# Designs tried in a protein design chat: VHH binders against Ras guanine nucleotide exchange factor efc25 (efc25). Part 13

Target 1, 234 residues: Ras guanine nucleotide exchange factor efc25 (efc25), of Schizosaccharomyces pombe (q9usu1r752to985)
Amino acid sequence: TPEEFASQMTLLEFDYLKQIPSREWIFRSWVSRDSRSAVRNYINFSNCFTYWIINCILEKKNTKARTAVISFFIQTAYKCLSLQNFSTLMSIVSALNSAPIYRLHAAYKLVKAEDIICLSGLREIVETKKNFSTYRALLRKAELPCVPFLGVILSDLTFIDEGNPDVLDSSPHLLSFNKRHRLADVVADVCRFQSSSYEMQSNTDLQSYILHRCRFVNQDLSYLFDKSLSLEPR
Key: E = the ipSAE of ESMFold2; O = the ipSAE of ESMFold2 at other seeds; V2 = 0.75 times the mean of E and O plus 0.25 times the DockQ between their complexes.

## First folded at step 4 (VHH)

Design T58 (from E10m with E100Y A103S M104L V105G Y107W; framework vhh_8emy_2)
Fold by ESMFold2-Fast, scan of step 4:
Structure T58 (fold): chain B 234 residues (1-234), chain A 121 residues (1-121)
Amino acid sequence: as target 1 above (234 residues)
Amino acid sequence: QVQLQESGGGLVQPGSSLRLSCAASGFTFSDYYMHWVRQAPGKGPEWVSSISSSGSTINYATSVKGRFSISRDNPSKTLYLQMNSLRPEDSAVYYCARGYDTSLGYWFDYRGQGTQVTVSS
């Protein structure tokens, strides 16, 4: 079911993306702790999903069963790459790179060579080196539809909006031309991503299951690391 | 009201050390991941280092690992970057950035004005 799971995650992620109105990008409505915004809902879902993956792996007491779950998520991430769903891909690789999971050498030893090679390639895509250059190159080359990684969009907006005070006090009511132009470009790109659609059958039962499990996931990294140590002491 | 104020930059010789500080105000500092991000002339922003809300999880870019050390003091609401064995390639504006206490760790929602570091003979 990696194909079906990847398809349904793609539909869920795309729905979260489509719900974000342009004004949230302009006014950065998610920055306030009080605000309930589409961006913050998407951030919360992404975090819960990442922790759900960690919990799924660690709930398996048997090494072979943990290997099966790890392999499932590697294959799911690869299918997400094929669907140009970079958001779910980023979440899965982040979970597999987390301290509780990365250290499970006994479980990884049982993973097929093909899946290990696949994971290495996926890790290269999500590397932060040169400001996510590998990811940005793939996104630039991607045909619509695709789901971009929200974190890179948020970071880009932070480095456009925040800056040294404008030295041109003659027009304090205006953003600098360069900043306004770059902000407009980011908003236009997001609108372009939102304008397309995936032509896949919706599985509402699976989507509801994912949303339910994310709502009740344990996000205590200290607890999860201790659980990792109890399963593979070293 | 969220504010991040960097300090400690300057002009130094190759091989020198500098300590950058970032004073935070207007939010609960101990609830957030904090990051150092740098931007060299003509280049995009480059993530340098991150530290979790408690300080228990620390990460570095490969280009600075072994030379730079990130730390935080939650009572004083201050983030630090100790930079040793500086190279000309380290010349950049260094920004203190606020992130979410999340599994992704790289989501920035605010940054300071930056402090200039120039490494030149």
Scores: ipSAE 0.247, ipTM 0.615, lowest interface PAE 4.5, mean pLDDT 83

Design T59 (framework vhh_8emy_2)
Fold by ESMFold2-Fast, scan of step 4:
Structure T59 (fold): chain B 234 residues (1-234), chain A 121 residues (1-121)
Amino acid sequence: as target 1 above (234 residues)
Amino acid sequence: QVQLQESGGGLVQPGSSLRLSCAASGFTFSSYAMHWVRQAPGKGPEWVSSISGSGGSTYYATSVKGRFSISRDNPSKTLYLQMNSLRPEDSAVYYCARGYDTAMVYYFDYRGQGTQVTVSS
């Protein structure tokens, strides 16, 4: 089931990625609050999915049941890595690293040693240190198809203008060319990712279930942390 | 018009403290998460810290945890970063960034022009 869930998440994430037109990347249509862009829809889905994982774990009153859900998502994240689905991988690890979930030591104690080792490796991949250097190295080596993490793309686009310090400028024309070239590279990479496809068979029922559950998820971190404390007191 | 203006950078000795500020305008400040991101010359941007719209949740990169404190004053629309026990590797341009309220801390859609922090003897 981790394999099937990972496969369907990969197809769903890839559909969100494919729906983003190139003009959104170029004109940054998501920056306006009034904008209903494909980028904003994808961000909202990723956040809802991450909160859904947190809610799934915390709704289990029994410690063994919570352990089973945690193990399921660790295994799902590992399958996502095999599918080169870095987006779902980032969401799952972010949920497991959240304050309400990270503190569940009794549940984690029941997780199999091989899954704990696996989680440690996955955490290394999603580290923000050195501008996501581990993730970026994996993405560069990845063959199509793959699903990149949207957050890194948005960060690159937001900071593209500050790559070249003005004090080192020898020519304004060269600086403008370099900045445009970097923007073009980011857009080209996204288009390259969008051009491929996964061959896996769609499970429409499972995809609909995921989308439905994500729409109705509790996103109150304070509430979720208090619920975590009630399940495993300090 | 969304605008973010950083200030408070400078040249300091290792072990010193600095307090960075970011003045925000052109949007409902309390409705957005805010972030500090730094970038050294020739390197990509590195996330440093995040704070939720209400100020109730804060997050830190492991390299700065225990040394830096992020805070915000929603009435004055100002974001702060208190930086203690500064190290040479903290030298960078520090950017104030606007982001989405998230379980994931790396979604930014706007940034200021930055303020230079240099930690050297």
Scores: ipSAE 0.526, ipTM 0.784, lowest interface PAE 2.2, mean pLDDT 85

Design T60 (from M02 with S107Y; framework vhh_8emy_2; at its last look DockQ between E and O 0.70; V2 from the best seeds 0.00; counts 0 for: pae O 11.0 > 2, grease 27.2 > 24.2)
Fold by ESMFold2 at other seeds, look of step 5:
Structure T60 (fold): chain B 234 residues (1-234), chain A 122 residues (1-122)
Amino acid sequence: as target 1 above (234 residues)
Amino acid sequence: QVQLQESGGGLVQPGSSLRLSCAASGFTFDDYAMHWVRQAPGKGPEWVSSISWSGGSTNYATSVKGRFSISRDNPSKTLYLQMNSLRPEDSAVYYCAKDLEYYGSGYYFDYRGQGTQVTVSS
């Protein structure tokens, strides 16, 4: 069911998040090419999961089957919103917004109106306009437990590292002091999310299935787009 | 924060060439894959091309392969798209986009600029 899948993805992603030691946020361990950081492992899983969704849809031979998979993931993403799992929510919407999937107009035409309205609302949450303002507003109101979207965290930490050079270049000491304050704020917020727990029961078989399936996904964007064209020609 | 500014668009005739540029700031440009995405009026975004962080790997949508070439200059933090043999169906607003390392697998990338208009008509 979408509910069980959303619950288990939430537990999986929360495990990845909780395993990230504070030093990785502070020293940005994922940036080093030589590092096998816990952040990088989580990033790799999230990328694989997004591509897995794309492959699940494109593997279906007929339009009705693809529609069923799209509807399943819309419903899963909606449940993720209610669980405050913004990470899985973002992954699903990103997959559904990807060029190979977004263009499947015949499949989308068969999706129930309720699910299309739901997807429209979910797309507003992931909207990047004004630096993710909709997502950030939801995150500020969110109670614990919560799985925040890793991409925004990493972008904030990266922005702090590079900053706004022209605005801050005249105050080297203040730049260093300001950078430490901004970094501490982001890290403290992440640590707050890491400190809670979800009370759902783990389904180890389903989690293992997800992890195994994600390892073998095709991530070739050119191939996936061509496959999309073959399934629904212009 | 992340800032991307596209330029180099214009009104051209079919068969013409254009070179788009994207100036990047607010992130470590050298560490991220970059993309070109385009959007025609009333249509959803369409992925055009991608380039790895080093420039060593490139990928193209089938509709532009052989006509478009993506490149980057990491010292100047600039991404380029050379567009040759332009067709009316290439008319769109072109955006450069930063790959989110977390989202590096999808076609729709969350960080993009204002875009630059390319119009191909006779």
Scores: ipSAE 0.005, ipTM 0.309, lowest interface PAE 11.0, mean pLDDT 79
Fold by ESMFold2-Fast, scan of step 4:
Structure T60 (fold): chain B 234 residues (1-234), chain A 122 residues (1-122)
Amino acid sequence: as target 1 above (234 residues)
Amino acid sequence: QVQLQESGGGLVQPGSSLRLSCAASGFTFDDYAMHWVRQAPGKGPEWVSSISWSGGSTNYATSVKGRFSISRDNPSKTLYLQMNSLRPEDSAVYYCAKDLEYYGSGYYFDYRGQGTQVTVSS
């Protein structure tokens, strides 16, 4: 069910989050693709999961079957929002917003009106406008436990150093202090997220299924777009 | 060690053109999508443009579409941004950024250069 799937995804995502050691923030282990970092493992899992959703929808030969899969993931994303699992929510909405899936008008016509309204709301939460302002506001209001979206955190870390050129001219000392203060805040937030726990029953069979299915997924977006065109030509 | 170094910024009048360059080293440049991101004083970073690893796909923010052109030269490990018909609102520090390789609705970055200042003023 969407509820069970959302619960197990939340447990999996939270486990990946908890495995990130403080040393990775210091050494920025994820910048190198060759490094076996917990951050890179988490990103790889998220990417595989997103592409798995795209493949699941496109492997269905008839329109009604594609609609059923789309509806399942809309409902799953909504349950993730209720669990404050913004990571899985971002992955699902990203898959549904992908070029191969977004264009499937015939499949979307068969989606229930309430699910379409739900998806519209979820899309607003993950909008990139004004530097993810809607998502950031929601995250600030969220109580523990929650799973934040790692991509925003890592991008923020990338742009911390050069925020105010005037500070560089006035005092290199003050710039260094401000950078360290902002970095410390981000690290403290991550540690705070990691210190809580979700009190849900683990379904090891479903978790294993998800992990194994994500391991062998086609990530060729060009191929997937061509597949989309073959299913709904235009 | 990953390194990105921007150049080509300056002070220009409205309607002028500038070409920014970014020299990359310390990673396999040909394997990664690359981005231009800008930041005006007192504002957050704004994504400007992206280019795929091969140069076969490009994307632009609505505010610069039709005026800016992103390109890359993989043999020389260099990223470019050709900026035409510059406006005062384009004034910002421009950063060359390496793709995080995190699939999503937006763009995400794991490294950026020191930036190059572009000021459009009479």
Scores: ipSAE 0.646, ipTM 0.848, lowest interface PAE 1.5, mean pLDDT 86
Fold by ESMFold2, look of step 5:
Structure T60 (fold): chain B 234 residues (1-234), chain A 122 residues (1-122)
Amino acid sequence: as target 1 above (234 residues)
Amino acid sequence: QVQLQESGGGLVQPGSSLRLSCAASGFTFDDYAMHWVRQAPGKGPEWVSSISWSGGSTNYATSVKGRFSISRDNPSKTLYLQMNSLRPEDSAVYYCAKDLEYYGSGYYFDYRGQGTQVTVSS
């Protein structure tokens, strides 16, 4: 069911989040391309999951089957919103907005009106206008437990480090203090999310299935788009 | 803030070439895969091409493969799209996009700039 899938994805993503030591946020361990970074492991899972959704849709050879898979993931993303799992929500909407999937107009025409309305609302959340302003407003109001979207966290940490040197020249020590304060605020906020737990029961079989399927997904964009064209040539 | 500024579009005849540029700022450019996406009037966004963080791996939509070439210059934080043998169906607003997640899949696109219009007519 979409409800159980959303619950188990939330537990999986929360486990990835919780295992990230505070030192990785502070020293940005993922930048070194170290294969042992917990942040990098989480990034790899998130990317594989996004591609897995695309493959699930494109594996279906008839339009009604593809519509059913699209509807399943819309409903899953909606449940993720109610669980405050913004990471899985972002991954699902990203997959549905991807070029191979977004262009499947025949399949989307068969999606129920209720699910299309739901998807429209979810797309507003992931909209990048004003630096993810809708997402950030929702995150600010979220109570624990919550799984924040990792991509925005990493972007914020990178932006703080790439501060304009010319702005620093006139008051270097004051501006350096402001950078450290902003970094500390982002890290403290992440640690707050890491400090709680979800009460849902683990379904080890479903979690193992998801992890296994994600490990072997096709991530070749040319192949995936060609497959999309063969399924809906227009 | 992440800033992406596209340029190099214009009105051209079929068979012509254009080179699009995208100036990037506000993030560590050479840590991210980059993408070109296009959108024709009344159509949804269409993925065109992707390039890995180092430039060592490229991918193209079949509609442009063999005609378009994506490249990047990490020292200047600039992404390029060389478009050869342009056709009327290539007419669109072209956007560059940073991967949404650090080392992400490249399927979520960021439309931060206004894009650059390419029109292939007549």
Scores: ipSAE 0.005, ipTM 0.221, lowest interface PAE 10.5, mean pLDDT 79
ESMFold2 (binder alone), look of step 5: mean pLDDT 82; pTM 0.839

Design T61 (framework vhh_8emy_2)
Fold by ESMFold2-Fast, scan of step 4:
Structure T61 (fold): chain B 234 residues (1-234), chain A 122 residues (1-122)
Amino acid sequence: as target 1 above (234 residues)
Amino acid sequence: QVQLQESGGGLVQPGSSLRLSCAASGFTFSSYAMHWVRQAPGKGPEWVSSISGSGGSTNYATSVKGRFSISRDNPSKTLYLQMNSLRPEDSAVYYCARGEDYSLGSYYMDVRGQGTQVTVSS
């Protein structure tokens, strides 16, 4: 069910988050694609999961079956919002916004009005314009436990690392101090998120199923777009 | 060592043009999407433009569309931003950044350069 799937995804995402040691934020060991860092493992899982959603929708040759899968993931994303799991929410909306899926007009026509309204609201939350302002506002208001979107944290670290605080007030000492202060703030926020826990029951069979399916997913977006065209021609 | 180094910034009058360059080293340049991001004093970073690893796909922020052009030369490992019809609001430090898809989302940038200052004033 959407509820159970959202709960188990939340536990999986939170487990990946908890495994990231503070030293990785400082040394950015995940920058290499060959890195065996906890951050890189989490990125790989998120990418596989997002492509798995696309593959799940496109494997259904019947329009009604595609609609059912789309509806399932919309409802799952809404449940993730309720659990303050912004990571899974971001992955699901990204998959639904992908070119292969976004274009499936016939499938979307069969989606219930309530789910379409829900999806529109979720799209606003994850909107990237204005530096994720809507998402950032929700995250600041969120109480623990929650799962933040790692991509925003990673981008922030990239731009904080050598930040210029002000043209009129710039100096080497001020730049060093401000960079360390901003880095410390990001690390402290992540540590706060990691210190909490979700008290949901673990379903290890479902978690294993998710992890196993993600390992064998097709990540060729061009191939998936062509498959989309074969299911619903332009 | 992954390194990105921007150049080409300066002080120009409104309506002028500038071409920014970014030299990349320490990674397979053609395997990564590249971005230009700018940051004005006291403001957060603003995404300006993106180009795919092959150069076949480009995207632009609404504020610069039609005035700026992004391009790359993979053999020389260089990224470019051609900026035309510059306006005072374009004044910022311009960073090139290496991008990776995160769940098909944008705005996951794992490396950036030191930046190059662009000032547009009369």
Scores: ipSAE 0.341, ipTM 0.665, lowest interface PAE 3.4, mean pLDDT 84

## First folded at step 7 (VHH; framework vhh_etentamig_d1)

Design U5 (from T38 with Y107S; at its last look DockQ between E and O 0.65; V2 from the best seeds 0.00; counts 0 for: pae O 3.0 > 2)
Fold by ESMFold2, look of step 7:
Structure U5 (fold): chain B 234 residues (1-234), chain A 122 residues (1-122)
Amino acid sequence: as target 1 above (234 residues)
Amino acid sequence: EVQLLESGGGLVQPGGSLRLSCAASGFTFSSYAMSWVRQAPGKGPEWVSGISGSGGSTYYADSVKGRFTISRDNSKNTLYLQMNSLRAEDTAVYYCARDLEYSGMPSYFDYRGQGTLVTVSS
């Protein structure tokens, strides 16, 4: 069910988040340590999951079957919002907005009106307009536990970094202090999210299934787009 | 040592054009999606455009769609942004950013260059 899937994805993602040592946030270990970073491991999982959704939809040969999978993931993403799992929510909407999937107009035509309205609201959350302003507003209101979207965290750490000028000013030391203070705030906020717990019951079999299915998915977007064209021609 | 070096910024009149370049070194360029992210004075970073590792998929913010073209040359380890029909609102420091997600969807920017200033003014 969408509810159980969302709950188990939330537990999986939260475990990845909790395993990231504080030193990685402080030193940005993923930049210098390509293969050993806990942050990179989590992002690799998120990437595989996004492509797994695309593959699940495109492997269905008839339009009604594809519609059912799309509806399942819309409902899963909505439950993720209720659980304050913004990471899985972002992955699902990214998959549904991907070129191979977004163009499946025949399948989308068969999706129930309430699911289409739901998807429209979810899309507003992921939009990058004004530096993810909708997402950031929701995150500020969120109580613990919460799984934040790593992409915004990494963006904050990357674009606040001391080596990058933000505004010319007559007092560059004050600008540098402000940037360092902002970096510390981002790290402190992430650590706060890591310090909580979800109370849902683990389903180890389902979690193992998800992890296995996400490994070795086809991530060739050109191939996936060609498959999409085969299923719903222009 | 990962390096990203932007160039090609400058002062230009509204309606004008500029071509930005980003030279990459110290990593396997073709393994990463790349993006242009800009930051106007007093504002947070704004994603502008992205391109997959192979160059097969390109993405644009609504504010630049139809005016800007992202491209890459993996043999030269270089990312480009062709900016046409420039407006005052395009005034910003433009950064190239490395993305840990190969397709650029969603983005996980882990490194950026020092940026190049684009000023669109009469």
Scores: ipSAE 0.546, ipTM 0.813, lowest interface PAE 2.0, mean pLDDT 86
Fold by ESMFold2 at other seeds, look of step 7:
Structure U5 (fold): chain B 234 residues (1-234), chain A 122 residues (1-122)
Amino acid sequence: as target 1 above (234 residues)
Amino acid sequence: EVQLLESGGGLVQPGGSLRLSCAASGFTFSSYAMSWVRQAPGKGPEWVSGISGSGGSTYYADSVKGRFTISRDNSKNTLYLQMNSLRAEDTAVYYCARDLEYSGMPSYFDYRGQGTLVTVSS
């Protein structure tokens, strides 16, 4: 069911999040490929999962079968929102917005109206307009436990305040202090999310299935787009 | 050591044009998707545009679509942003950013340059 899938994805994502040691946030260990990084492992999983969704849809040769898979993932993403799992939600909507999938108009035409309305609302959360303002508002209201979207955390750590110094140009210590405090706030928020727990029961068979399936996905967008064209020609 | 160096910013009047450049070194440039991200005074970062590692796919925020063009020259390890029909709201520091993830979606920016200031005012 979408509900069980969402629950188990949430537990998987949360385990990846909890495994990130504090030193990685401080030293940004993921920037160098010569460093092993729990952050990179998590991002690689998220990327594989996004492509797995694309492959699941394109593996179905029948239009109604593709519609069923699309609907399943819309419903899964909606449940992820209810669980405050923004990471899986972002991955699902990203896959559905990808060029190979977005163009499947025949399949989307068969999706039930309530699921299309749901998808429209989920797409607003993913929208980058005004620095993810919708997502950030939802995150501020979220109670623990919560799985935040790692991309916004990385963006905050990467882009804090180096481009726009204060009008007090002679005060480099004030600028450094302000930057250091803003970075510390981001790290503190991440640590807060890492400190909680979901109370859902683990289904190790389903989690193992997801992990194994994600390892074998094709991630070649040009191949996937060509497959999309074969299934729904122009 | 990963390095990204932006250039080409400056002061321009509304309706004007600028071309930004980003010189990349210390990594295999063609293997990474790249993006331009801007940060206006007192605002958070805003994704502007992205391009696949090969250059075959380009993506734009709705606020810049039709006015900005992203490109790359993988033989020169350089990312570009052509900015036309500039508006006051385009005023920001513009960063080039390396992406650990799939373009056209919310992304995982792991490195950015020091930025280049673009000011659009009368």
Scores: ipSAE 0.382, ipTM 0.717, lowest interface PAE 3.0, mean pLDDT 84
ESMFold2 (binder alone), look of step 7: mean pLDDT 83; pTM 0.837

Design U6 (at its last look DockQ between E and O 0.77; V2 from the best seeds 0.00; counts 0 for: pae E 2.5 > 2)
Fold by ESMFold2 at other seeds, look of step 7:
Structure U6 (fold): chain B 234 residues (1-234), chain A 121 residues (1-121)
Amino acid sequence: as target 1 above (234 residues)
Amino acid sequence: EVQLLESGGGLVQPGGSLRLSCAASGFTFSSYAMSWVRQAPGKGPEWVSGISGSGGSTYYADSVKGRFTISRDNSKNTLYLQMNSLRAEDTAVYYCARDLEYSGMPYFDYRGQGTLVTVSS
């Protein structure tokens, strides 16, 4: 069911989040070529999951079967929103907005109206416009437990103290203090999310299934787009 | 060590053109999706354009679509942004950013020092 899938994805992603040591946030360990960063492991899982959704839809030969998979993931993303799992929500909407999937107009035409309305609302949340302003507003209102979207956290850490140097070039000590203060604020927020817990029961079989299916998915967008064209020709 | 060095910014009049370059070193350039991200004075970062590691897929924000062209030359480890029909609202510091994935949502893990583009009469 979408509800159980969303719950188990939330537990999986929360475990990835909790595994990230504080030193990775401070030193940005993921920037190095070392593939053993906990942040890189989590992002790799999120990437594999996004592509797994794309593959699940495109492996269905019948339009009605593709519609059923699309509807399943819309409903899953909606449940993720209610669980405050913004990470899985972002991954699902990203997959549904990908070029190979977004163009499947025949499949989308068969999706029932309430799911289309739901998808439109979810798309507003993930909009990148104004630096993810809708997502950031929802995150500020969210109670714990919550799984935030790592992409915004990484962007904040990467772009901290990027004000115009010409404006503040006479105050180098103030620039250093502001940078350290803002970095500390981002890290404190992450630590706050890591300190809570979800009270759902683990389904080890389902979690293992998800991890196994995501392991070796096809991530070649050119191949996936060609497959999309063969399923719904132009 | 990872390094991204932007160049090509400057003062240009509305309607003008500029070409930005970003020299990459210290990592396998072709293995990473790349983006241009701009930041206007007093504003947060705004994603402008992205390109896959191979260069086969390009993406644009609605605000620049049709005016800007992203490209890369993997043999020279260089990312480019051709900016045409520039407007005052394009005034910003433009950053070259490395993305940990390229399928949808950004995971920017590194950026250059930026190059200033000023569009003013």
Scores: ipSAE 0.474, ipTM 0.787, lowest interface PAE 2.5, mean pLDDT 85
Fold by ESMFold2, look of step 7:
Structure U6 (fold): chain B 234 residues (1-234), chain A 121 residues (1-121)
Amino acid sequence: as target 1 above (234 residues)
Amino acid sequence: EVQLLESGGGLVQPGGSLRLSCAASGFTFSSYAMSWVRQAPGKGPEWVSGISGSGGSTYYADSVKGRFTISRDNSKNTLYLQMNSLRAEDTAVYYCARDLEYSGMPYFDYRGQGTLVTVSS
């Protein structure tokens, strides 16, 4: 069921988040090619999960079966929103917006109107335009527990700290203080998210199934797009 | 040490063209998706364009589609952005950014110092 899947994904994602030691946020250990970085491990899982969704849809041979899988993941993403699991929400919408899946117009035509309206709202949340403004507004309202989207955290750490802006009206001293203050705020926020817990019951069998399936997925977008073309020709 | 060095920015008139380059070093360039991200004065970062590690897939923001072309040369560890039909609203600092992930949502972990593009009459 979408509700149980969303709950177990939330517990999985939150465990990855909690495993990230404070030193990684401070030193940005993922930048130095540290293969043992907890941040890199978490992002690798999110990538595998996104491709797993794409593969689940494309392995269905008929349109109604593909529609059912699409609807399942729309409903899962909506439940993730109610759990404040923005990470799984982003992964699901990314998969549904991928070129191989987005083009499946015959399958999408069979999705019921309620789910299409839901998907439209979820797409607004994940929009990168206006620097994720919708997502950031939701995150500011969110109470703990919450699983934030790491991509925005990394972007904030990267674009506040790395490189120099060309600023006309700012002194170098004032600019340096403002950068350090903003960076400290980002780190403090992520540590705050790490300090709570979800109280849902773990389903170890389902969690193990998800982890196992993600390790074996095809991540070749060219291959997956060709498969999409064979299922729904132009 | 990871390094990204942008170049090719400058002052150009509306309708003009400019070619940005980004020299990468200190990491396996072909293993990473790369993007161009721009930041106008007083605005937040805006994703412009992205390219897969192999160069086989390219992506564009709607605001630049048809005008900008992203490419990479993995043998030279260089990322490029060809910008045509430039408009005043394209004025920004342009950063090349390294992406930890290839599947749709950005995970930018490193950027260069940026290069300023000014489009003005």
Scores: ipSAE 0.475, ipTM 0.786, lowest interface PAE 2.5, mean pLDDT 85
ESMFold2 (binder alone), look of step 7: mean pLDDT 85; pTM 0.860

